VH-VL binders against UPF0128 protein PH1314. Designs and how they scored, part 18

Target 1, 225 residues: UPF0128 protein PH1314, of Pyrococcus horikoshii (o59052)
Amino acid sequence: MIKMLEGYYIIENPGVVPAERRFRMKDLKAWGYDLHLGTIEGERAYFISKTGERHEGETYIFKGKEYHVSRTQKEIPENARLLARIIIERGNPYLEVWLEEEDVKFPLTKEDPRIILKRIWEKEKLNQLLKHVRAVGLTTDFYKDNVFTQGIPLPYEEYPPKVRRVLREVKDIHRDLTGFGRFVFQYFGEVDKMHNYRLYWTLPTLHLFDIDIANEVDKVLGMLD
Key: E = the ipSAE of ESMFold2; O = the ipSAE of ESMFold2 at other seeds; V2 = 0.75 times the mean of E and O plus 0.25 times the DockQ between their complexes.

## First folded at step 4 (VH-VL)

Design b11 (from lu08 with heavy chain R54K I58T S103D, light chain I94Y; framework fv_lutikizumab)
Fold by ESMFold2-Fast, scan of step 4:
Structure b11 (fold): chain C 225 residues (1-225), chain A 122 residues (1-122), chain B 107 residues (1-107)
Amino acid sequence: as target 1 above (225 residues)
Amino acid sequence: EVQLVESGGGVVQPGRSLRLSCSASGFTFSDYYMSWVRQAPGKGLEWVAYISGKGSTTYYPDSVKGRFTISRDNSKNTLFLQMDSLRPEDTGVYFCARERGYDYGSEYFDLWGQGTPVTVSS
Amino acid sequence: DIQMTQSPSSLSASVGDRVTITCRASQSISNYLTWYQQTPGKAPKLLIYAASSLQSGVPSRFSGSGSGTDYTFTISSLQPEDIATYYCQQSYSYPWTFGQGTKLQIT
């Protein structure tokens, strides 16, 4: 099973969060923000505290340096509470942020916003996958009529059998993939009538396509060919 | 509060069996991969086995494969190592250890028991 | 199997000294390297994981660095309580393997 890291994060006492609604995580890191990420398991949200401990309900999205705060286009009130979500599009993570006092894109309810956003994100991912499946229409000698994802995460059962075998083997090598991060199956198109694909592991702590991790999963893929 | 306590060690003859136990407390035991690591007298550390949180996945190095079996009872927060066909080279202190890796993509042992001694002698 | 070689096998240093221990892997291990401290008669303690990440509660005088096949563990200013054996471990490939250990004595 592919573990997807999407959902709400609640930021307490932010003095350093930018006011813009969407940011690439690599840009935030380059601007000096440190992101502490977590995941939602069932009805419980688990987040990494600033001390590195995994805590239920305690969240830190990122912390900035003074000069980055001074460059925001909108002042963030002292002790403001922010709702945030992590979006992964074609392997690129983004942070989308709202002030609690502003309208959020998704409905508000008594239910934990982290659980609501996770459900909405999962539905949106399924809809995007359905559109992608219809659009791609690609096959290979190995998969015959199977569709490759081009970086859109799939439910485990939707992956081609060969990819599912690789995911099981990589899960065993990486032990518990239920925690943080996720696999992204990327299809790079056709070269000389041969289909090119790679499996990447993305870490929630701003490690995008860690070269060593990508090389490790590529080796496992190579063993199947 | 958060701790691992081993038991079941002792002195046994070659060819005999021994079962080690490790009691976990202070954390959600079923959420963690668990391992056994041993250390021969005056020697370094050697990894012996791991088991997934649900118990569905296990691994053994060739040195113990077919002789040792790792298992767990999550309802009792207990990890086990069944050691069959023991050899003198299996002598050492056996530690149970909690694995943490999914947070950072690197496997490491963040919590260790104090160890239980196993001596295999004729 | 990936072989882990530590150097030196033992060393003696004075309080306040900078101490460096090296760990070499027989192949690249992509920073899947952990450092442990073991006091005689005790269980190992986690000091550093992922080659350079300091475990919570571990003093800042301990640090790790390196990449590929070569990794270094440093104590910037040795204290009496640092007398111990230090081990590196790789978790890049099965089976997990440890270095032979470096015994640190204070004179």
Scores: ipSAE 0.000, ipTM 0.412, lowest interface PAE 19.5, mean pLDDT 62

Design b12 (from lu08 with heavy chain Y59R S103D, light chain S93D; framework fv_lutikizumab)
Fold by ESMFold2-Fast, scan of step 4:
Structure b12 (fold): chain C 225 residues (1-225), chain A 122 residues (1-122), chain B 107 residues (1-107)
Amino acid sequence: as target 1 above (225 residues)
Amino acid sequence: EVQLVESGGGVVQPGRSLRLSCSASGFTFSDYYMSWVRQAPGKGLEWVAYISGRGSTIRYPDSVKGRFTISRDNSKNTLFLQMDSLRPEDTGVYFCARERGYDYGSEYFDLWGQGTPVTVSS
Amino acid sequence: DIQMTQSPSSLSASVGDRVTITCRASQSISNYLTWYQQTPGKAPKLLIYAASSLQSGVPSRFSGSGSGTDYTFTISSLQPEDIATYYCQQSYDIPWTFGQGTKLQIT
């Protein structure tokens, strides 16, 4: 088990999260979070403040740029809950979470879910696959019903063979990473106005932190004794 | 031509082991999840195991868990099923099947081998 | 496990008849349902995936429909070569499970 109930990132009833609020940047701001540029080095994620100081924290990808999520604003909607998501961008998996506006008790298990995902990512060499995706002129995004969608959805069979191969490879890696890609990985593609092929998918964030799913992840990593 | 060919079936006594092989040709084997599906004489289909393209994700139903092991060698385009502690109820034809699930997220078997018979009898 | 129940278990019909087979899941499977045809001594053949999508190369007389827990497979005009056992399969949850099969005969 990854200690999600005792750890730094706690999730409550993820299955009832409204679809409209998943994977949208403006919801982060409404939930009292600031976005800042950050980086990941080794097994630790670091926040780079506006003054250039480094702090350990969490990273968010938006419009091709890396941002660190900071909890500096406290006015959060009544229905806000801890949300988590996995973002695949530029070959790196990121896990992003928002803490619920409740006092956090110390000491807590400070297990960072991004460390778990990074271990799995390195074994599967996801970065190598995404380099290939970019070489064939594809853009990848995790938003199923993305506010950034600018194209027309296409049936799988209408994509060129190169694109279809990449779609199979991406789905296979997601399935390998989660063990439950069937339930949590959903994909669709489209062609934008510049005739670029775009891949969008719903990432396995909410189910990854279910106790049963967390146990499955721990088994894959050999964390269960 | 795209095809799957099974081998390794036979007649064995209860408690013994068999290793089945499935040779794939005509497609990029490493791009596909692969499954074993069995069929007892006069009965319906039963899924036995699946393995991801990279071999990292493997699943079994409870009926064979701990006794059967699915594996693959992508350099040889070959899928394996190691069957240990065989029981009479494991008797049947064992099919190798290619899983396709990239449309709509529905997982289905679009290519099947002709099957290899396994008889567990004393 | 998700149980798949087919109705009927066997069916007799004449050439040219419309044949309907039903598959029921013990819980909602969100259209993750596949139909296969199996002739005696042969491997199963994919006919329909995602509840209603016809596999390329399969005759248009075969169709599928349904949602939630109830799904239907139809042959609009039965031909002699359609004599086989038909199976539904769910892929919503592990383990993958099949219906018990519907044996189709010509009278």
Scores: ipSAE 0.000, ipTM 0.443, lowest interface PAE 12.9, mean pLDDT 62

Design c01 (framework fv_lutikizumab)
Fold by ESMFold2-Fast, scan of step 4:
Structure c01 (fold): chain C 225 residues (1-225), chain A 121 residues (1-121), chain B 107 residues (1-107)
Amino acid sequence: as target 1 above (225 residues)
Amino acid sequence: EVQLVESGGGVVQPGRSLRLSCSASGFTFSDYWMSWVRQAPGKGLEWVAYISYSGSYIYYPDSVKGRFTISRDNSKNTLFLQMDSLRPEDTGVYFCARDYYDFWSGYFDYWGQGTPVTVSS
Amino acid sequence: DIQMTQSPSSLSASVGDRVTITCRASQDISNYLTWYQQTPGKAPKLLIYDASNLETGVPSRFSGSGSGTDYTFTISSLQPEDIATYYCQQYDNWPYTFGQGTKLQIT
């Protein structure tokens, strides 16, 4: 299963982050950015490592070594690259991660959406299971920036191994009925020797049908409140 | 179909260097993180080095950090381990292993047959 | 570092027996655990990943279970070809760490 950061829940804004960038959380750990939990204090945000060390919301990398903006280490090398930071915009926390081409922002929340949405999830869990079954081996509509994108439907066994791993993750996540959010998979085929797919994690989009009722998945969700 | 073949092992004196190679075939090498895992005679498995699909992210345990360097050449489907300042405790069979292709997975679904390295006077 | 402790270090069993090996992590690893089989003189082979998922092509007599810090590997009906050393490995955090291994002897 896909893991979330302890103490903070990264909620993807559907359509903001391409699939290639969304699923590079493993890179943060490989870069040494080990996050256990975090806290927000006014306009500042902090990550707490698993060792209990508290550091301010900026991490840089230089020559394979991490530098955290903290009380004890405030000198960052001139040529260090921003790796990750937490920022607060209009009261909303975001995790910004530097990638090869451009920065990526993931909205963060201290609220536990699992508790808040458990009741709603239980009401629709049968529909989620049925839609999940259809997602395995098939593509679904993807809602991105108010534009629906459809992928190529293939039988499960014809997907590349990497894509089949993603589909198994989707299936495993949907088996956890106490979790929150859902995953939607889209496959666009092979372009430039790379398999192009989109997998996004999102909280149930209870009002998406108000925007685009042509999406059969979201149309079935109805007016849950 | 998936095959990993190691080479470059041998017998060497303490303080010397060896370069191991792992030739990959039957899959898209550039899509996988790769690792080296070693096994001392009669002992268990010990992870040695980890490299991302692009080669940009690398990790070593303290036992080899500063002495070993992992690298890869995606155009040749080859993984390397440069071992400098070898010590008797580095003796063992060195396996090339493919990290499963998921962004959160860190387990090894395919292994090479291993290449023996003996560090002795 | 996360320490992985296997129990027992060795065991002997007869064909047809049910065999259970235990693996304990020094901290919660959230089911990010694999089991490997290594026959003498050969490379390890993946049997189980994510604590309980059977790798494709692996016989159904092999199974895994557990959560948190405690995990088990079971062979429901031991076969002669199962003589091997079995290892657990965690991949929740770097460095990746293995159990010390359990040597299975068939009598």
Scores: ipSAE 0.000, ipTM 0.415, lowest interface PAE 18.3, mean pLDDT 63

Design c02 (framework fv_lutikizumab)
Fold by ESMFold2-Fast, scan of step 4:
Structure c02 (fold): chain C 225 residues (1-225), chain A 120 residues (1-120), chain B 107 residues (1-107)
Amino acid sequence: as target 1 above (225 residues)
Amino acid sequence: EVQLVESGGGVVQPGRSLRLSCSASGFTFSSYYMSWVRQAPGKGLEWVAYISWSGRYTYYPDSVKGRFTISRDNSKNTLFLQMDSLRPEDTGVYFCAREWDYLTGYFDYWGQGTPVTVSS
Amino acid sequence: DIQMTQSPSSLSASVGDRVTITCRASQDIYNYLTWYQQTPGKAPKLLIYDASNLETGVPSRFSGSGSGTDYTFTISSLQPEDIATYYCQQYDYLPFTFGQGTKLQIT
């Protein structure tokens, strides 16, 4: 199934643009890009024209010819605006980037493109957490008659070692998701030698398009039983 | 005049190694992504590897990943393909190709090709 | 991987004929497609890029069109020197993949 998210993301005042025109979302973070702030900057970035001109410092190269930026304003325009389109292929999200003046046409959505990017990042971090939970051998068991809306967590020191490890690693995932939400891992104790826990996702409200994925998290955790 | 000239092909037994070279002239070699593309006897074209202008970025399809290594020496205008653990299905003519630019994956100039035969 | 399927695998035509070859991608490639010509014993030569743009120095009798998953290559008036195998290639997604080729012969 090929899925394309319609819309675009505007990045204002990029000094230099990424060396690649198409990015996997995970690679953007590794390169130090902060999409939440509308900025794409990095050591391996280049100013790119539609014809493939590349810029490093005050010169750029196109088909083996060297050009000086001072000759033309449009290669490194002041107050440049970058357009980005999100595309998902085979479940993998990509960000494709162009200068606004390159005559690129985007399909528009009513949903803010930044919210779409946030949802993709949240899904990716959830998948990372689930792989980790499976690797440490924890399972979730919620019996219909004793599902808790609130539990009483143990003091950190009293959690089993595997649970404490997961709690520490969830804390590290929160670091990456500052501004997007955080995981809250609540332990309800042991019933029939099964550890009962529930993972919640809290998401800051984003205008009228608040995203609550707690229900999705509960569904996915059910797959670990 | 842009020229790409391959060398290093030959006949080798399965499991052996071979290193191909491509000598570039007539353009600023260090400004282009370069690729290797192969063609088995009587068959179509198959892309094998690419390398960025600086050598920092490379990519291989699963068929050769872990066995082949693309590299370049910009001071000598030379592209290389190190082929390890060769298999009969690696037999073919290997072409050196220049990409139009790094935003594309199409090839505007090709070498003449160098034949590689992997047989027992 | 994206699969590229050409049709037909071979065809015969006469000098002066209009020849059409098609290329289908297993998924949308957004016009990131090129066409190459390979004469026997020689390296491929770029003819068309971005689905419809003619490479500099290539005769105007060659053209390309299409979108999405379906692309077409046309020779409006076949010349003897056009007898070759033609390949399409997508560059939307890694790894880059080629069609199996279409061998064009004179009757």
Scores: ipSAE 0.000, ipTM 0.410, lowest interface PAE 18.0, mean pLDDT 62

Design c03 (framework fv_ofatumumab; at its last look DockQ between E and O 0.02; V2 from the best seeds 0.00; counts 0 for: pae O 18.6 > 2, grease 21.3 > 18.9, placed apart)
Fold by ESMFold2, look of step 5:
Structure c03 (fold): chain C 225 residues (1-225), chain A 121 residues (1-121), chain B 107 residues (1-107)
Amino acid sequence: as target 1 above (225 residues)
Amino acid sequence: EVQLVESGGGLVQPGRSLRLSCAASGFTFDDYAMHWVRQAPGKGLEWVSTISWYSGSIGYADSVKGRFTISRDNAKKSLYLQMNSLRAEDTALYYCAKDYWDLYEGYFDYWGQGTTVTVSS
Amino acid sequence: EIVLTQSPATLSLSPGERATLSCRASQSVYSYLAWYQQKPGQAPRLLIYDASNRATGIPARFSGSGSGTDFTLTISSLEPEDFAVYYCQQYDYWPLTFGQGTRLEIK
């Protein structure tokens, strides 16, 4: 959906925020974890540790239980799926992550998504996401104000082609990558070799844990800089 | 497989009106800006009008402003040009053209074969 | 209004030669310039967009260059089918404007 309302350009996909999503080993690594197969109190399990913290053959105590690492996984096992969801408990968001092998669920972690997102964005140098995030819940809001002029917003027909192409990239992200989103944009022109614009962008939080989607969003946020 | 088919041209006297139509197929018509471009016999190309995909943004050449009205019907995948108060200098082959990108860019990858408008006494 | 002036008006060359066509804008259009080819009895065909990018299906012998106010279309080795009229067109802002055309003819 594209709407022009009183100097605002709005790109919206009004779909549903997905409840859960499948992820790759690449994503888990970007979150800062290794995946292990081994035992917890002698029972076969999958579990995680911080990257590089635990090694194959290692036995250790964590929260009163004995862990043994049999194998550190290089890929998600063929008969398994890495899954995650965002849940809200007592007004606070959490990222729940688990591995589902056949029909058996192995919980991996439950953490504040803001901590993990900050870690990802710092490691991957996603500076636009770091600088412009304003809220994280079931959706994540970004706000960028790059306006240095006292002028009024321009109509779309006065946007340079480069600016119009950014708007198309946003539409494609909503359609092809996230299935949901709302982007509100104003453009004030190019002054002193700087684009003057303001934007507000709401995206599903869960998709920002996909490192390829996060990279694309960061790139688009900085495209006019 | 993109096709643009213009119709509605003909011979008319000065001061009269014509309505041109362009039937579109082979692409998602609703997502593209559409344009009219004309070419007088033996002359170059002249942009006439543009209409956005949402019909809210419309442009006209100065030579036709106030006399011509562009419109579109996304349900019928059709583009229109209402030409009023026709003059001899409006005599041309009128092309329907599709914007290159699925929004607005201002240059055209597909053109129809045109419909001829002749305005003579 | 941005006026596009093409030169020369007519260019007479033989197959196998290099053709160089110029387009000058009355003010900067940055890189927002396209080139079209038109043969008799046919609609124009898009050759180049954004000053230097070939449109889909356009042979490598066609190339575009320039930015700001001065633009060039080059055909590296003319084929018989390349003898036609060529137009430049700016799309920086409305009104959209075309150059007056350059006629490329067989010597």
Scores: ipSAE 0.000, ipTM 0.482, lowest interface PAE 14.1, mean pLDDT 89
Fold by ESMFold2-Fast, scan of step 4:
Structure c03 (fold): chain C 225 residues (1-225), chain A 121 residues (1-121), chain B 107 residues (1-107)
Amino acid sequence: as target 1 above (225 residues)
Amino acid sequence: EVQLVESGGGLVQPGRSLRLSCAASGFTFDDYAMHWVRQAPGKGLEWVSTISWYSGSIGYADSVKGRFTISRDNAKKSLYLQMNSLRAEDTALYYCAKDYWDLYEGYFDYWGQGTTVTVSS
Amino acid sequence: EIVLTQSPATLSLSPGERATLSCRASQSVYSYLAWYQQKPGQAPRLLIYDASNRATGIPARFSGSGSGTDFTLTISSLEPEDFAVYYCQQYDYWPLTFGQGTRLEIK
């Protein structure tokens, strides 16, 4: 087996994950969620040790602690939800991830699954930020005013209430994205904030967004300084 | 003048529940993130929980996750902390604290005087 | 979590002297560090945010410096009211964490 899978739980013959146990990437917040890469109750999984040995078992990892799956769900915390899972299909490992409108499987051949998950999460956070900035531009006439168009800041209390609410949400999402320690992916270890943010902006999938949206995000964030 | 007044502390037995309240005045409560910070007798400060304006983002210290619930009522300008399954280690003075800016930054410009929670038999 | 280590644990000085308090983070917090003052029986008071910015109403004798992992709070000339416990706090990485405190006491 591929050495990059050492330390992970791998599922053979995966079943359907119940909706209440899946976490959609679009819904992921830096705050308040305890999510893990693991398996659901009743699935057979095995663990790849650091020595490369395969160990059979049903185990969840929650808050850095192992939980053995029993026939009853009482030993699995109520708030434990699957962020993703590693499955075997036709002899090959895949990372299964639940996006906004589709379930996607990424082949695991080169990168650590947690690095892939972090990139997906950051892309989703930036997509949420871009959506909110675009909504402001389309609905509030925010960018029609010369002051707002030029990015000339007003004292916060002088912005219209709708604009102030959107600025707060933009800042909240930005803090979720750039405040590394606030990421639910704290289990994946530290990454330089600046490089992490810049790397996400260079992902190929961002080419699906209007380049002007990225400039609008930067302008709005600048006005909050 | 910004004021934060905590209440609801007291002596409780392990495993029981307690609800803390914080009444805010002197600022636009709806526009600021709010926090709970505690201090055990003779020890330092420990962050407990944060709630953004309109409750869109909530965070907890690992020591209290699953047991404590932070909430707010913007119409009443009040912050709450529901504490369940209390342990001796939760004994502390609990402070209500206001975030420095109208958007959460994670540092605190105003604090209440605190309410004492003692968990013992 | 990020651990903040303050030194010294206790600093004994006289009014008029310069106080230098240190805070070291177990990993980089960039400039996301605040300093608080706490007197017995009182709530903490924000002194410095973003490592070096003085909070509104804080006297000019208080200054902060540093970035990354090493931070310093300086009180240029101690006044009697400055004898208190001082805490540093980081807000870069969750959970939010505080140092253990430095007690500034009169000689």
Scores: ipSAE 0.000, ipTM 0.427, lowest interface PAE 14.7, mean pLDDT 70
Fold by ESMFold2 at other seeds, look of step 5:
Structure c03 (fold): chain C 225 residues (1-225), chain A 121 residues (1-121), chain B 107 residues (1-107)
Amino acid sequence: as target 1 above (225 residues)
Amino acid sequence: EVQLVESGGGLVQPGRSLRLSCAASGFTFDDYAMHWVRQAPGKGLEWVSTISWYSGSIGYADSVKGRFTISRDNAKKSLYLQMNSLRAEDTALYYCAKDYWDLYEGYFDYWGQGTTVTVSS
Amino acid sequence: EIVLTQSPATLSLSPGERATLSCRASQSVYSYLAWYQQKPGQAPRLLIYDASNRATGIPARFSGSGSGTDFTLTISSLEPEDFAVYYCQQYDYWPLTFGQGTRLEIK
């Protein structure tokens, strides 16, 4: 839904933040992990390690348990799904990741999502996300202030086509989320070849672990630069 | 090998300031939360402060909140504790400590030798 | 704040004996409890994490048990180098807190 408040343009996808989401191998690799099949204390399991840290045939001790790597996976197995969710424990967010092979769940990691997001954004050179993130929890907030001259925000009817194209891109991103999203925008005009605008963008944190969504959000944040 | 070396302690009068430093080597400093723990003469251990690898999660003991500031410089592999408005009860041996696992768990495998802070007139 | 109370305050034993040290939390800390050893003039040494896991390089004679509010450190057969002060520490919730210590001394 689109809401007009004096001097604001608001694009809102009403709904709840998704509880969990399926991901691809490219996402797991962007998070900085390899997926392995092998054994933990002699029992068949899937597990992860940091990219390049462990190799096929290696046996190692991690947090008091013995791991053996039988095969480093190139793709998510055909009979499995890579799943993740954001949980809040004692006020701290965690990304919980597991592989579900048929009826069996293999926990992979439980980590601070802020650490993983920073790794993704640095590796993929998503500089707008790095520069403008303000908070990470169940949702992630971005704030960008690109106002260089004092003025009164323009009404939507006075937005130039280039600015309206940005708003269309935001609507398209929100359409594909199937969850919550809120984009709040003010436009002050173009002065000295610079668009003067301010924005606040709230998105479900879990969706930012989809590397394609992260890339699109980064591109939109920089579109008027 | 992992080494933590504290410095900057000394004898100061109440109300003055000191800045403690901890130089780290032998591990990937950037990946670990770091901690300050102190021990008053003849007493037990007291947690003082924690800072995460990205400096976004910072905690302080109530006894030092508002007076002490923890910081880190990942490029220099250094941890700092700025201690302002020092009091006699701040007199202690101050340890720099490394979190056991990469990321954060809240318990420590490597401790420095400590640097002594004495606050008296 | 979670208060950890260690008992006994002092434990006098001989080499070869079994030592049992207790740590009680003022509220549940689940399994988020560590044990440290400290000798005079030295920094603490991590012995046990997650209530029962031995840290790297710690001899098998050290073991930990318990969950919730009641925790135990056991040294199955004391060696001369084991006479020291022992601290428990919770890491369930900030502020991180330590017990007051148990002094294990030679009889």
Scores: ipSAE 0.000, ipTM 0.429, lowest interface PAE 18.6, mean pLDDT 88
ESMFold2 (binder alone), look of step 5: mean pLDDT 92; pTM 0.943

